VHH binders against Type-1 glutamine synthetase 1 (glnA1). Designs and how they scored, part 33

Target 1, 342 residues: Type-1 glutamine synthetase 1 (glnA1), of Dictyostelium discoideum (Social amoeba) (q86b00r158to499)
Amino acid sequence: PRNSLQRAIDRLKNKFGISLKGSFEEEFYLIKKGDNNNSSVASLLNSIEKLDHGTFANYHSLDCYGDILEKITNALEEQGLPIEQLLSESGSGQFEITIDYTDIMEACDRHIIVRQTINSIASYNGYIATFIPKPFDGLVGSGCHAHLSLWDTNDSNLTPDANGECGLSLVNQFFIGGLLKHSKSLTALFNTTPNSYKRLKPFYWSGCNVSWGLDNKESFIRIPSSPFSATDGCSNFEIKTIDHTSNPYLAMAGIIHAGFDGIENSIAPPPPTSLFDQSVLNNQLIPSNFEDAIQSLKENHYLCENIGNDISNAFIHVKLAENKILKELSDDDQILKLLELF
Short names: E, the ipSAE of ESMFold2; O, the ipSAE of ESMFold2 at other seeds; V2, 0.75 times the mean of E and O plus 0.25 times the DockQ between their complexes.

## First folded at step 19 (VHH; framework vhh_7qbe_3)

Design m4 (from k2 with S47T; at its last look DockQ between E and O 0.90; V2 from the best seeds 0.74)
Fold by ESMFold2, look of step 19:
Structure m4 (fold): chain B 342 residues (1-342), chain A 125 residues (1-125)
Amino acid sequence: as target 1 above (342 residues)
Amino acid sequence: QLQLVESGGGLVQAGGSLRLSCTASGFTWTMGWFRQGPGKEREFVATISRSGGSTYYADSVKGRFTISRDNAKNTLYLQMNSLKSEDTAVYYCAASIVYYGRGRHLTSEGDYDYWGKGTRVTVSS
């Protein structure tokens, strides 16, 4: 799959002189193991249930987990991973870490290293780190939102245009048009377990509307603003649905080929929407389950062929088999299985 | 809720020294000192990373003031030497609950999430 991403990168560069840069917002929970020295299923489930103990506590989470977070940040910095920010998120014991953006291949490599480092540091210090998209029904979900931008061969950012719709250049709008055209198929690459779809709900700010817009957290594509967006344009766009069940190389290969289609065929996105516009509430949605998402991918011969038919076929067969096994488990047993896998 | 309590302010002669302390009630990332002189806006003085390995000073105090911290005691310090009358101000402790990567200095009030009530320093001629 890394080679598949490299072919996608080369395709975009060779045809249009465009490269993709990005980074991930890595959301995860830390669970401190109990003091009874019992690693039973019951103790793990009890720890997960305590995470939704009934309060947002931005500072409370930092104060409770500060020492382990310090070990994590030190380890990432010692490995040369340039942390942009680490902050407490909405869930109790939930955190978000963002690494500085870079060329998309390196960003995917960094994504892998960040997860491995967090898991390793947590494990050796008596914690469990979990990247499960929705570990408990009352618990805020975890994603790994991608922030992306398009660059030319002179390393100039092509994404912003202060006079363009949502502060974006026309070429970036066509890229987004392609992403929206392929959004249902891309969902199979982004959200690869039944649990993923417990997070992807309307009004959860998960991005399940097939739409785009300035600061619209319900849209598949969100355009973040800054204090300088009105004068300088918007420097990047965000795909909100991606979660940690995805293979980042395959997800980004799909993104590049979808965006390539948009640019090559001048696919204009629909008019942008806002979070509080009732038309957002009535937009098309991404698939609500993996079976529908993977069926959309199977029927998308453009994406499958460009990613590689052998790779796409293997992905489809493996993930259908895995999803069948997971769906036969109870909700609690799915969570325990996902803790082993992710 | 994080609480920051400054101490160590007082009256000191020009050319003298004073050490300010700030005790935090819990974990903090970056911490800093700001000050507000009579009739002036609050201004940045110094900042220090959680590890203590990254410090940064306003030009007006560089070489005279030293920021440090003791994480075991949740305490921030400001050693103030060669004091001038223009250093007369209320000194505020500030803390960030967001970790920012190495090389970023938090010199704006908006970079900090929690503030102490201040301690008054008066430098007499």
Scores: ipSAE 0.734, ipTM 0.896, lowest interface PAE 0.8, mean pLDDT 88
Fold by ESMFold2 at other seeds, look of step 19:
Structure m4 (fold): chain B 342 residues (1-342), chain A 125 residues (1-125)
Amino acid sequence: as target 1 above (342 residues)
Amino acid sequence: QLQLVESGGGLVQAGGSLRLSCTASGFTWTMGWFRQGPGKEREFVATISRSGGSTYYADSVKGRFTISRDNAKNTLYLQMNSLKSEDTAVYYCAASIVYYGRGRHLTSEGDYDYWGKGTRVTVSS
């Protein structure tokens, strides 16, 4: 899969002189093993959900977890990972770490190291770190939103254009057109377990609408604004649906090939959408389950061939088998199995 | 919610020294000192990372003031030496609840999420 990403990178570079840079917003929960010593990891997760009702992000989570967060940040910094930010997220005990953006291969490598480091530090200090997309039915899910931008061979950012739709250059709009065209198939690469689809619901800010727009948290492609967007354009775009069940190399290979299709065929995206526009109500949704997503991927010969037919066939067969096994487990056993896998 | 309480302000002679303290009610990432002189806008004085390994000072106080912190006591300090009448101000403690990576110094009021009520320092000539 790393080699498949390298071929995608080379393809985009060789044809168009374009490279992709990015970073992930790494969302996760921390769970301190309590005084009552719960009997299993799944039981521990369930007991925390009973204690914590509703959703909120405030100082309480930072104060309760400050010491372990400090150990995590120290470990990442000692490894030379340039942390941009760590903040409390909307779920109780939920946090987000972002690393400075870089070329997409290195960003994927950093993604793996961040997860490994957080898991190791948490485990060593009596905590459970979970990146499961929806570990708590009553709390917000965890994603790993990708922030992406297109660059030329002179290392100039090609994404912004203050005069373009949503502050984006025409080439980036075509890239997004390709992403939207392939969005249902890409979902199979981004969200690879039944649990993933518990997070991907309308009005959860998960990005399940096949649309794009400025600051639109319900769109598959969100364009983040800044105070300078009117003068400088928007410097990046965000894919909100990706979660930690994805293989980042395979996910990014799919993204590049989809965007390549958009540029090569001049695929204009539909008009952008906002949360307050009636057009949002008429948009298509990404698949609501893995079976439909994987079926879309199977039928997408373009993506399968460019990723590699052997690789895509293996992915499809392994994930279908894995999903069947997961769906037959109790909720607790499914969570335990997911912790082993991710 | 996080509370910040400054202490140690008072009247001192020019050339003298004074140490300010700020006690936080809980965990903080970056902390800093700001000050507001008579008829002036609030201005940055100094900032320090959680570990204490990254400090930054306004030019007007560099070499005379030292920021430090004791995380076991949740306390921020400002040691002020060689005081001048221009240092007369209300001094405010500030804290960030977002961790920012190494190399970024939080020198703007908007970088901080929580503030103390301030402690008055008066330097007489």
Scores: ipSAE 0.740, ipTM 0.900, lowest interface PAE 0.8, mean pLDDT 88
ESMFold2 (binder alone), look of step 19: mean pLDDT 91; pTM 0.927
ESMFold2, look of step 20: ipSAE 0.686; ipTM 0.875
ESMFold2 (binder alone), look of step 20: mean pLDDT 91; pTM 0.928
ESMFold2 at other seeds, look of step 20: ipSAE 0.696; ipTM 0.882

Design m5 (from g3 with K103G; at its last look DockQ between E and O 0.84; V2 from the best seeds 0.73)
Fold by ESMFold2 at other seeds, look of step 19:
Structure m5 (fold): chain B 342 residues (1-342), chain A 125 residues (1-125)
Amino acid sequence: as target 1 above (342 residues)
Amino acid sequence: QLQLVESGGGLVQAGGSLRLSCTASGFTWTMGWFRQGPGKEREFVASISRSGGSTYYADSVKGRFTISRDNAKNTLYLQMNSLKSEDTAVYYCAASIVYYGSGRHLTSEGDYDYWGKGTRVTVSS
C-alpha cells in the first residue's frame, strides 16, 4: 500500500507538477487500567465515568491525565516528531495530537509512529490508549482528520487564493470537485469497520454531507479559516471522516487519484454550504454502512485500477470478511475485539 | 476550573528586588507573566515551559527578571531585580492547557487559557 501511494504521488507530480502535503489530527482516549486487570467494556468505562462532564470537562481531563500526557509528549519529542499541538477534546479522557504538516508520504509514516508511540507509552504506564472510532455510546467518537494542501514544483502553496471561492485556488477547487465525486467510494477506504459508522452520523460534526464549505463541520470537506483568509486565502482543506481503521497509505492514494480526476476533468464542486444553511439537511450523504461504501468502491473502476486492482481486490475481500465476523459479535464483544486492533 | 493565585506584590524602592509567586490549583503546560501599568495595555513579561527548559522574556526585562517554576508545588515564580519605576504594574499569572511544540513562545494573551486576578507592584523613585 505504501507503493500504491508512491505511484499516486508520482502521477500527480508528473502530470500537473503538484505535490500533496498534510497532517492528521490524532484523536484518542486514554483509559487507566482497573485494579483487577479485567478487560471488560464496563471496567474500561469506569475509569472514564468518574470524570466530571460539566463546564470543567476539558481541564479535568488534562488534570487527571497530565502525567501520562507529559510522558507521551516527551517520547514523541525524543523521536524527533514535531508536535504542533496536544489538547483535551470534548470526550472525558479524550485528547488530540497534531504533528506539523509535511509531504504526504512522510505524514503517513509519522501517523503510524505517533499511534505506536502513544500505545506503547500508555501500555508501559498502566493505561490503554484507544483509537476506536466510537468506543463508548455516551462519549464522542474519535477520528483522524486530515489537513491537506497542494504545492507546486517551487514548493509554493497552491491552495490559497484570496479571490477564489472559500479562499481557494481554482486548481484546489477542482481537486475538491474530484473528492466529492468519489466521496462514497473513498468512504470505504476511510471507514472500514461497522463501528466506524456509529461515529458517522448527520449532525454529529463528523462530515457526512457530500459538500464543502468555509468552517462547515458537517461537510465532507471543511475549509478552515484564519485571521488572514481575507487577504491571503485559506491555506489548507480538511477531510473530517477519516478514522484510525483506515490504512493511511490507501486512504491518501484514493484521495490523490480522486483529486487528480477532478483536476484532469475540470470538475467544479457544487456551491459551498455553511453550517447555518438550511439546505444542508437536503444534501447527499456518504454511505451509512460499510456494505454500501464498499459496493461503491467495487463499482469505481477508476479508483480501483489506479490504486492497483490486486491491492483493491485484496482490500475488498479482507474487509468484507472482517466486517462479517465483527457483525456476528455483540456490541460489547465488538469493542473488546477492536481494542486488540486499535 | 483551574485557579491561579498570585502573591508577593508590594512597594519597593527603585533598584530593589521582589519575588512574585503564583500557585496553580492543578496541572498546566506553559505558564507566563503579564503586566499592566497605569494607563497602559497589558503586556507580556515572561514565559516558561512545563519542563522549565524553555524560557522567554520581553526585551524590557531581559537580564533583570528570572522566571522559574516548581511543578511539585504547582508554583510559578518571577524574580524581579534592579526594579525601575517603569516596572510599576499589576502582574498577572497565566497558564495554557494546550501543549505547543518546543519551538513556539507563548507571548500573546490569546495563547493562555487561565488568568489570575493579579498582584500589584509599585516601584518608588
Scores: ipSAE 0.687, ipTM 0.873, lowest interface PAE 0.9, mean pLDDT 88
Fold by ESMFold2, look of step 19:
Structure m5 (fold): chain B 342 residues (1-342), chain A 125 residues (1-125)
Amino acid sequence: as target 1 above (342 residues)
Amino acid sequence: QLQLVESGGGLVQAGGSLRLSCTASGFTWTMGWFRQGPGKEREFVASISRSGGSTYYADSVKGRFTISRDNAKNTLYLQMNSLKSEDTAVYYCAASIVYYGSGRHLTSEGDYDYWGKGTRVTVSS
């Protein structure tokens, strides 16, 4: 799949002189292993509920986990990964780490290293790090949001335009138009397990509406604003639905080909939505289960051919088989299997 | 909620030295010192990373002030040498609960999440 991403990168650059840069917001939970030397993983997951005994999440989680977080940040720095931020998230024991953006191939490579490092440091120090999208119904889900921007051959950011809708250039709006056109098919690449769809619900801020908008946490494409957006435009856009079950190389290849379609065919996105805009009530949703998402991908001959027919056929076959096995497990056993896989 | 308590302020003659302390009630990433002189706006003085390996100073204090921290005691220090009358101010301890990497220096008030009540330093001529 890395080769498929390289072909997508080359295609976008050769035709339009455009390159993609990005980074991931990596959300995860840390779970302290229990006192039992032979504790099952299920009992370790129940330990997260005991850490929720207080009502605090933000500073309390930092204070409780500071030592392991310091070991994680030190390990990432020693590997030369330029951490932008690490902060406590909404769930007790939930954190988010973001690495500085870079060329999309390197960003995908960094994503792999970040996950491996967090898992290794946690395991060595008596913790489990979990990137499962929805580990229990009572826990806030974990995403892997992608922040993306388009750049020209002179390394100038093409994404912002202060006079453009939502502060975006016309070319970036066409890229987004392509992403929205292909959003249902892309969901199969982004969210590859039954568990993924427990997170992807309306009003969960997971981005399941097939829409885009400024600071709209319910949209598939969110445009983050800053204090400088009014004068300089918005420097990037965010895809909120991606989770850690995705192969980042395949996900980004799909994104590039979808955006390429948007630019090549001048596909205007629909009018943007705001969080308070009642037109959100009539927006399309991404598929609510993997079977519908994968069916959309199977019928999307454009994406399958550009990703590579052999690669896309293999992905579809493997993920349908894996999905069937996972769906036959109880919710608890599915979580235990996902911990082994991801 | 994180609590920050400064101490060590007082009256000192110009050319003298003073050491400020700030005790945090729990874990912090970057910590810093700010000050507000009579009739002036609050200004950045110095910052230090959790590891102590990254320090940054305002030009007005560089070479005279040294920031340090002892994580085992959750305590931040500011050693102030060669004090001048213009160093007279209320000194505030600040802490960030977000980790920032890659050499970013936290020099503005908005970079910090928690603040102490301040300790007064008066430098007499």
Scores: ipSAE 0.707, ipTM 0.886, lowest interface PAE 1.0, mean pLDDT 88
ESMFold2 (binder alone), look of step 19: mean pLDDT 90; pTM 0.923

Design m6 (from k2 with G103K S108D; at its last look DockQ between E and O 0.80; V2 from the best seeds 0.73)
Fold by ESMFold2, look of step 19:
Structure m6 (fold): chain B 342 residues (1-342), chain A 125 residues (1-125)
Amino acid sequence: as target 1 above (342 residues)
Amino acid sequence: QLQLVESGGGLVQAGGSLRLSCTASGFTWTMGWFRQGPGKEREFVASISRSGGSTYYADSVKGRFTISRDNAKNTLYLQMNSLKSEDTAVYYCAASIVYYGRKRHLTDEGDYDYWGKGTRVTVSS
């Protein structure tokens, strides 16, 4: 899969002189292991409730987990991974780490290292770190949102245009048009377990609407604004649905080939949407389950061929087998199994 | 809610020294000192990372002030030496609950999430 991403990178660069840069927002929960060493979902939930007790949930998560978070940040910095931010998220014991953006291959390599480091530091210190998309039914899910931008051979950012729709250059709009065209197929690469689809619900800010828009957290493609967006344009775009069950190299290869199709064929995206346009949200969603997503990918000969037919066929075979095994487990046993896999 | 309580302010002669303290009620990442002189806007004085390895000072105090912290006591310090009349101000403790990486110095008020009520320092001529 890393080789497949390299071919996608080369294809975009050779044809259009464009390179992709990005980073992931790494969302995860930290759970202190209980005295009984019980691995059940109930044990996980009890551990979070005991540690994150208080009236100021955002700050009290930081206060309860500060020591382990400090060890995590120290370890990442010592490995030369430049942390942009670590912050508490809405869920009890939920945090987000973002590493500085870079060339997309290195961003994917960093994504792997960040997860490995967090898991290792947590385990050594009596914690469980979980990247499972929806580990707790009553708490927000965890994704790994990708922030992406297009650059030319002079290392100039091609994404912004203050005069363009949503502050984006025309070439970036065509890239997004390709992403939206292929969004249902891309979902199979982004969200590869039954658990993933517990997170991907309308109004959960998961980005499951096949749309794009400025600061629209319900859109598949969100365009983040800044104080300078009106004068300088928007510097990047965000894909919100990606979760940690994905292989980042396959996910990004799919993204590049989809965006390539958009640029090569001048595919204009539909008009952008706002967060509160309920009629658009109800009419067009990404697949609500893995079976429909993988079927869309199987039928997408363009993506499968460009990613590599052997790689795509192997991915489809393995993930269908994994999903059958997972769906036969109880909800608790699924979570325990996912902790082994991710 | 995180609480920050400053202490150690007072009246001091020019050329003298004073040490300010700020006790935090819990965990913090970067902490900093700001000050507001009479009739002036609040301005950055100094910041220090959680580890203590990254410090940054406003030009007006560099070489005269030293920021430090003791994480076991959740306490931030500002050692102020060679005080001048222009150092007269209310000094505010500030803390960030977002980690911004070791290479970023937090010099803007918007970088800080929690603030103390301040402690008054008066430097007489």
Scores: ipSAE 0.685, ipTM 0.875, lowest interface PAE 1.0, mean pLDDT 88
Fold by ESMFold2 at other seeds, look of step 19:
Structure m6 (fold): chain B 342 residues (1-342), chain A 125 residues (1-125)
Amino acid sequence: as target 1 above (342 residues)
Amino acid sequence: QLQLVESGGGLVQAGGSLRLSCTASGFTWTMGWFRQGPGKEREFVASISRSGGSTYYADSVKGRFTISRDNAKNTLYLQMNSLKSEDTAVYYCAASIVYYGRKRHLTDEGDYDYWGKGTRVTVSS
């Protein structure tokens, strides 16, 4: 799949002189191991420090986990991974880490190393780190949001245009048009387990609407603003649905080929939506389960051929088999099995 | 809820020294000192990373002030030497609960999430 991403990168560069840069916002939970084996989901929940929701709860997680977080940040920095930020999230024992953006191949390589490092440091220090999309029904899910931008051959950012819709250049709008056209198929690459779809719910800020917009947390494509957006335009766009079950190389290969289609065919995205716009209620949704997502991918000959037909076929067969096995398990047993993988 | 409590302020003759302390009630990433003189806006003085390996100083205090911290005691220090009348201010302790990376200096008020009530330093000529 890394070679498939390299072919996608080369295709976009050779035809349009465009390269993709990005980074991931990686959300995860830390669970302190007890003296006994954590053999049930209930025992895992008991290991998470019980907190009141709100601002105090966020700091309490940092205070309780500060020493392990310090070990994690030290390890990542010693490996030369430039951390942009690490913060506590609303979930009890939940944290988010972001590495500085870079060319998309290196960003994917960094994504793998970040997960491996967090898992290793946690394990050696008596913790379990989990990147499962929805490990606990009553707690906030964990995503792996991608922030992306388009660059020319002179390493100039092509994404912003202060006079463009949502602060974006026309070429980036066409890229987004392609992403929205292929969004249902891309979901199969982004969200590859039954558990993934427990996180992907409309009105939960997971990005389930096939739409885009400025600061719209319900859209498949969110355009983040900054204090400089009115003057300089918006420097990047965000895909919120991606989770840690994805193979990042396949996910980004799919994104590039979808965006390529948008640029090549001048596909204008629909009018943008806002978080509080009632027209969001009329937008199409991404698939609500893996079977529908994978069927969309299977029918998408454009994506499958460009990713590689043998690679796409293998992905489809492996993931359908894995999903069948997982669906035979109870909800709790699925979590315990996924804990071994993510 | 993180609490920051400054101490060690007082009246000092020009050319003298003073050490400020700030006790945090729990874990913090970067910590810093800011100050606000009479009729002036609050300004950055110094910052220090959690490990103590990354320090940064405003030009007006370089060579005279030293920031340090003792993480076992959750305490931040500012050693102020060769004090001038211009150093007269209320000094504020600040802490970030977001880790921003080892190479990034946190010189803006917006980089910090929690603040102490301040301790007054008066330098007499």
Scores: ipSAE 0.728, ipTM 0.886, lowest interface PAE 0.7, mean pLDDT 89
ESMFold2 (binder alone), look of step 19: mean pLDDT 89; pTM 0.918

## First folded at step 20 (VHH; framework vhh_7qbe_3)

Design n1 (from m4 with S54Y; at its last look DockQ between E and O 0.76; V2 from the best seeds 0.75)
Fold by ESMFold2, look of step 20:
Order: C-alpha cells, then sequence, then structure tokens
Structure n1 (fold): chain B 342 residues (1-342), chain A 125 residues (1-125)
C-alpha cells in the first residue's frame, strides 16, 4: 500500500501542483502487567481502575506513568523523531503523542515507527501499550486523528484563507467536499474492525457526522481554530474518525483520491455545522458498522480503481474475513485478540 | 495536584552568590524560573528540559546564572553568581505537565501549568 500512496501523491502533484502534509495524534493506553500477566479484560481494567479518576486525573496519570513516558520520549528522541508534544488524555492511563507534521509519506512512515517504539518500550518495561479503538466499555476510546494541510510547489500553505468559509481557501473547501462525498467509503479504510464502531457514536466527539465545521468535534472534518484564525485563516483540517486499525498508507491514498475528486469536479461542501447548532444532528452519519462501510467501498469504483483494483480487492477480502472471525468472539475475547494486533 | 516549593532566598551583597532550590511533589517535564521585581511584571529567567539537555536563559542572566535539576530528588536549582541589585525579585519555580519537543524554548508564562509561591532574593548595594 505504500506504492499506492505514492501514486496518489504523484497524481495530486502532477495535475494540480498540490502536496499533502500531515501528522497523526497517537492516542493509546498504558497498562502495567501484573505478576500473573494480564490475560483477561477484567484484570486489565483493574490495572487501570486503581488510578485516581478525579477532576485532575491528567496529572495523576502523568505522575503514575512518568518513568515509562520518559523512556518512551527518550527512545523517540534517540531515533530522531521530532516529537511535537505528549500529554495525558481523558482516560485514566491514556496518553497522546503527536509528531511534527511533514510530507504525508514521511508522516505515515513516522506513524509506523512511533507505534513500534511505544510497543517495544512498554513491553520491555513491564507494560502493555494498546491502540485499540475502544478497549474498555467504561473508558474513553482511542483515535488516531490526522491533521492535514495542502501546499503548493513554492512550499506555501494553500489551506488558510481568512476570508474563506471556516478560514479555508476555496481549493481546500473543494478537497473537503470530495472527502465528504466519499466519507462512507473512506470509513472502511479508516475503521477496519467491529471494535472501531464502538468508538464511532454520536456525542462521543468521534466525528461521525458527515459534515465539517470550525472546532466541531462531532464532524467528520474538524477545522481547528487558533488565535490567528480571524486574521490569517486556519492552517489545517482534522479527520477525527481514523483509528489505529487503519493502514495509514491506504487511508491517506483514499483521502488524496477523494480530495482530488473534489478539486477536479469543484465539489462544494455543504454549509459548515457547529456544535452550538445541535438541531442539525439530522445530517448524514458515516456507516455504523463495518459491513455497510465496506459495501460502500466495494461499490466505489472511483476509489477502488485509483487505489488499485488488486490492492482494493485484497483489502476487502482480508478485512471481511477478519471481521467475520472477530464478530463471532465475545467482547472480552475480541479485545484479547486485538491486543495481539494493536 | 503538583506542588512546587522554593527555598534558598535571602539577603546578599552585590557581587555575591546564592542558590535557589525548588522541590516538586511529583513528576514534571520542563521546569523553569521566573522572577518579579518591585513594581515590575513577572519575567522569564531560565528553563531546563527533563533530561537537562536543553537549557535557555534570559539575556539579563546569561553567564551569571546556571539552571540545573536532579530528577532523583525532584528538585530544580538556580545557581546565581555575580548578583546585581537588578536581580532583586521574588523568584518563582514553574513546571510543565506537557512534554514539548526539542527546539521549543518554554519562555512564556503560558507554557507552564504549575507555579510555586516564590522565594524572595534581595541584593544590597
Amino acid sequence: as target 1 above (342 residues)
Amino acid sequence: QLQLVESGGGLVQAGGSLRLSCTASGFTWTMGWFRQGPGKEREFVATISRSGGYTYYADSVKGRFTISRDNAKNTLYLQMNSLKSEDTAVYYCAASIVYYGRGRHLTSEGDYDYWGKGTRVTVSS
């Protein structure tokens, strides 16, 4: 799939002189192994639930896990990976690492290395790191949010326009229009297990509405604002639904081809939606299960052909088989199986 | 809740030396020193990464002050040499609970999440 992404990158650059840059927000849980090794979901929950769940849980998690987090950051620094930040997230024992944005191929390569490093350091030090989208029913899920921006051949950011809708240039709006048009199919590339859809629910800030908007955490496409957005525009956009079950090369190839369609065909996105406009929750939703998402992808000849028919057919075949096996397991057994993969 | 407690302040003659300490009640990433002189706004003095590999100093103290830390003791230090009357201030310890990558100097008050109550340093001329 790396070659499929390269073809997508070349296609966007050759036709429009546009390149994609991005980064991932890597959300994960750290679980300390017990003396008996955590082999059931209940024992894994006990390792996490012993932490303070108060209003200042973000510092308590940092204090409890500081030593392992320091080993992780040291290892990433030793490999020359430019960490932007690491912070505690909402879940007890949940953290987020973000690497500096760069061209999208390198961003995907870095994503793989970051996950490998975190898993290795955790395992060597008596921890389990898990990137499962919804590992625990009572705890916040883990996403792999992508922050993206469009750049021209002069290395100028094409994404911002202070006079544009949500602070975005027209070309970026058309790119988003394409993303929204293909959102059902893209969900199959972003969220590839039954567990993924336990995270993707309305009011979970997972981005399951087929919409876009400024600082709208319920939208498929979120436009982050900054103190400079009113004068300079917004520098990037965020896809919130992506999780760690995705192959980043396929996910980004799909994103590029969908955005290409939007630009080539001048597809305007619908009017933006805000969190304060909750009456518009009647808008389209992304598929609520993998079967509907993968069927949408199978019928999307544009994406399948551009990604590569052989690659797309293999992906569909493998993921349907894997999902069938996973759906037959109990929720606990499914988590145990997913721990081997993510 | 992280607590930061400064110590080591006092009265010293111009040209003298003083060492400030700040004990943290738990884990911290970047730590720094700020100061507020009489009738002035609080200003940045120095910052140090968790590893100690990155330090940065305000121009007014470069070459005279040294920031260091001992993570085994959760303690931050500021060695102040060649003190001037302009160094008279309340010195505040600050800590960040977010890890920020290499190349970012945390010189703004907003970069820090927790603050000590301060220790007074008076330099007499």
Scores: ipSAE 0.734, ipTM 0.891, lowest interface PAE 0.7, mean pLDDT 89
Fold by ESMFold2 at other seeds, look of step 20:
Order: sequence, then C-alpha cells, then structure tokens
Structure n1 (fold): chain B 342 residues (1-342), chain A 125 residues (1-125)
Amino acid sequence: as target 1 above (342 residues)
Amino acid sequence: QLQLVESGGGLVQAGGSLRLSCTASGFTWTMGWFRQGPGKEREFVATISRSGGYTYYADSVKGRFTISRDNAKNTLYLQMNSLKSEDTAVYYCAASIVYYGRGRHLTSEGDYDYWGKGTRVTVSS
C-alpha cells in the first residue's frame, strides 16, 4: 500500500505539478490498568477518572495523566518526531497529539510511529492506550483527522486564496469537489470496522455530512479559519472522518486520486454549508455502515483501478471477512477484541 | 481547576535583587512570567518549558532575570537581579495546559490558559 500511495503522489505531481502535505490529529484514550482485569467495557470505564466537561481542553485529565503524557512526549521527541501540540480532548482521559505537517508519505510514516510509541509507553507504564473510534458509548469518539494542503513545485502553498470561497484557491476547491464526489467510497478506506460507524453519526462532529464549509465540524471537509484567513486565505483543509482503523497509505492514495479527478474534471464542490444552516439541505450522508461503504468502493472502478485492482480487491476481501467476524461478537466483546488491535 | 499562587513581591531598591515564586496546584506544561507596569499593558517577561531545557526572555530583562522551575514542588521561580525602576510592575504567573513542541515561542498572553492573581514589585529610585 505504500507503493500505491507513491504512485498516487507521482500521478498528481506529473500531471499538475502538485504535491500533498499533511498531518494527522491523533486522538486516543489513556486507561489506567487497575486491580481488575478490565474484561468488559464497564470495567474499563471504572478505570477512567471523573472529569468536569466544558471545553476540548480539560485540566483534570492533564493533571491525572501528566506523568504518562510527559513520558510519551519525551519518547516522541527523542525519536525525532516534531510534535506540534498535545492537548486534552472532551472525553475523560482523551487526548490529541499532532505532529508537524510534512510531505504526505512521511506524514503517513510518522502516523505509524506515533501510534506504536504511544502504545508502547502506555503499556510499559501500566496504562492502556486505545485508538478505537468509539470505545465508550457515553463519551466522544476518537478520530484521526487529516489536515491537508496542496503545494507547487516551488514549495509554495497553493491552498489559500483570500478571494476564494472559504479562503481557498480554485484548484483546492476542485480537489475538494473530487473528494466529495468520492466521499462514500473513501469512507470504506477511512472507516474499516463496525465500531467506526458508531462514531460517524450526525451531530457528533464526526464529519458525516457530504458537505464542506468554513469551521463546519459536521462536514466531511472542514476549512479551519485563523486570524489571517481574511487577509491570506485558509492554509489547509481537514478531513474529519478518518479514524485509526484505516491504513494511512491506502486512505491517502484514495484521497489523492479523488482530488485528482476533481482537478482534472473541474468538479466544483456544492456551495459551502455552516454548522446550523437549515436553509440548505443536501440530503447526503456518508454510508452508515461498512457494508454500504465497501459496496460503494467496489462499484468505484476509478478509485479501485488507480489504487491498484489487486490491492483494492485484497483490501475489500480481507475487510469484509474481518467485519463479519466482528459483527458476530457482542458490542462489548467487539471493544475488547479491538483493544488488541488499536 | 489549576491554581497559580505568586509570592515574593515587595519594595526593593534599584540595583537590588528579588526572587518571585509561583506554586501550581498540579501538572503544567510551559510556564511563564508576565508583568504589568503602571499605565501599561501586560507584557511578556520569560517562559520555561516543563523540562527546563528551553527558556526565552524578553529583551528588556535578558541577562538580569533568570526563570527556573522545580517540578517536584510544582513551583516556578523568577530571579530578578540588577533591578531598575522600569521593572516596577505587578508580576503574573502563567501556565499552559497544551504541550507545544520546539520552535514555538509562548510569548503572548493567549498562549497561556491559567493565570495567577499577581504579586506587586516596586523598585525604588
């Protein structure tokens, strides 16, 4: 799958002189391993500290987990991974770490190392780190949001245009048009377990609406604003649905080929939406389960051929078999099995 | 909720020294000192990473002030030497609850999430 991403990168560069840069917002829970065996979801919740909720940043989680978080940041820095930031998220014991953006191949490589490091440090210190998309029904899910931008051969950011819709250049708007066109198929690459779809619900800020917009947390594509957006445009865009069950190389290969289609065919995205825009309803959501997402991918000959038919067929076959096994388990047993994987 | 409590302020003659302390009630990432002189806006003084390996000073205090911290005591310090009348201010302790990697200077008020009530330093002429 790394070779599939390299072919996608080369295709975009050779045709349009464009390269993709990005980073991941890695969301995860830390769970203290207590005297019990943590053999059910309820017992896992017993290990989570009670917290006051009010913001994405939460001091009680930081205070309770500060020592392990310091060990994690030290380990990542010692490995040469340039942390941009680490913060507490809304969930009890939930955190987010972001590594500095870079060329997309290296960003994917860094994503793998970040997960491995966090898991190892947590395990060594008596914690469980979990990247499961929705480990706790009563708490927010964990995503792996991708922040992306398009760059030219002179290493200039092509994404911003202060005069463009949502502060984006026309070429980036076409890239987004392609992403939205292919969003249902891309969901199969981004969200590969039944659990993934427990997170992907309307009004959960998971991005399950097939739409885009400035600071719209319900959209598949969110355009983050900054103090400089009015003057300089918006420097990047965010895909919110990706979670840690994805293979980052396949996910990014799909993204590049979808965006390529948008640019090559000048696919304009629909008008952008705001978080509470009741006057504009597109009636489109991403698939609500993996079977529908994977069916969309199977029917998407463009993505399958460009990713590689052998790779796409293997992915489809393996993930359908894996999902069948997982769906035979109770919801709690699925969580316990996924803890071994994520 | 994180509490920051400054101490050590007072009246000091020009050329003298004073050490400020700030005790945090719990874990913090970066900590810093700011000050507000009479009729002025609050300004950055110094910042220190949790490890102590990164420090950064405003030009007006560099070489005279030293920031340090003792994480075992959750305490931040500011050693102020060669004090001048322009150092007269209320000094505020600040803490970040977001970890920021190397290459980002936390020199703005918005970079910090929690603040102490301040301790007054008056440098007599």
Scores: ipSAE 0.749, ipTM 0.898, lowest interface PAE 0.8, mean pLDDT 89
ESMFold2 (binder alone), look of step 20: mean pLDDT 90; pTM 0.919

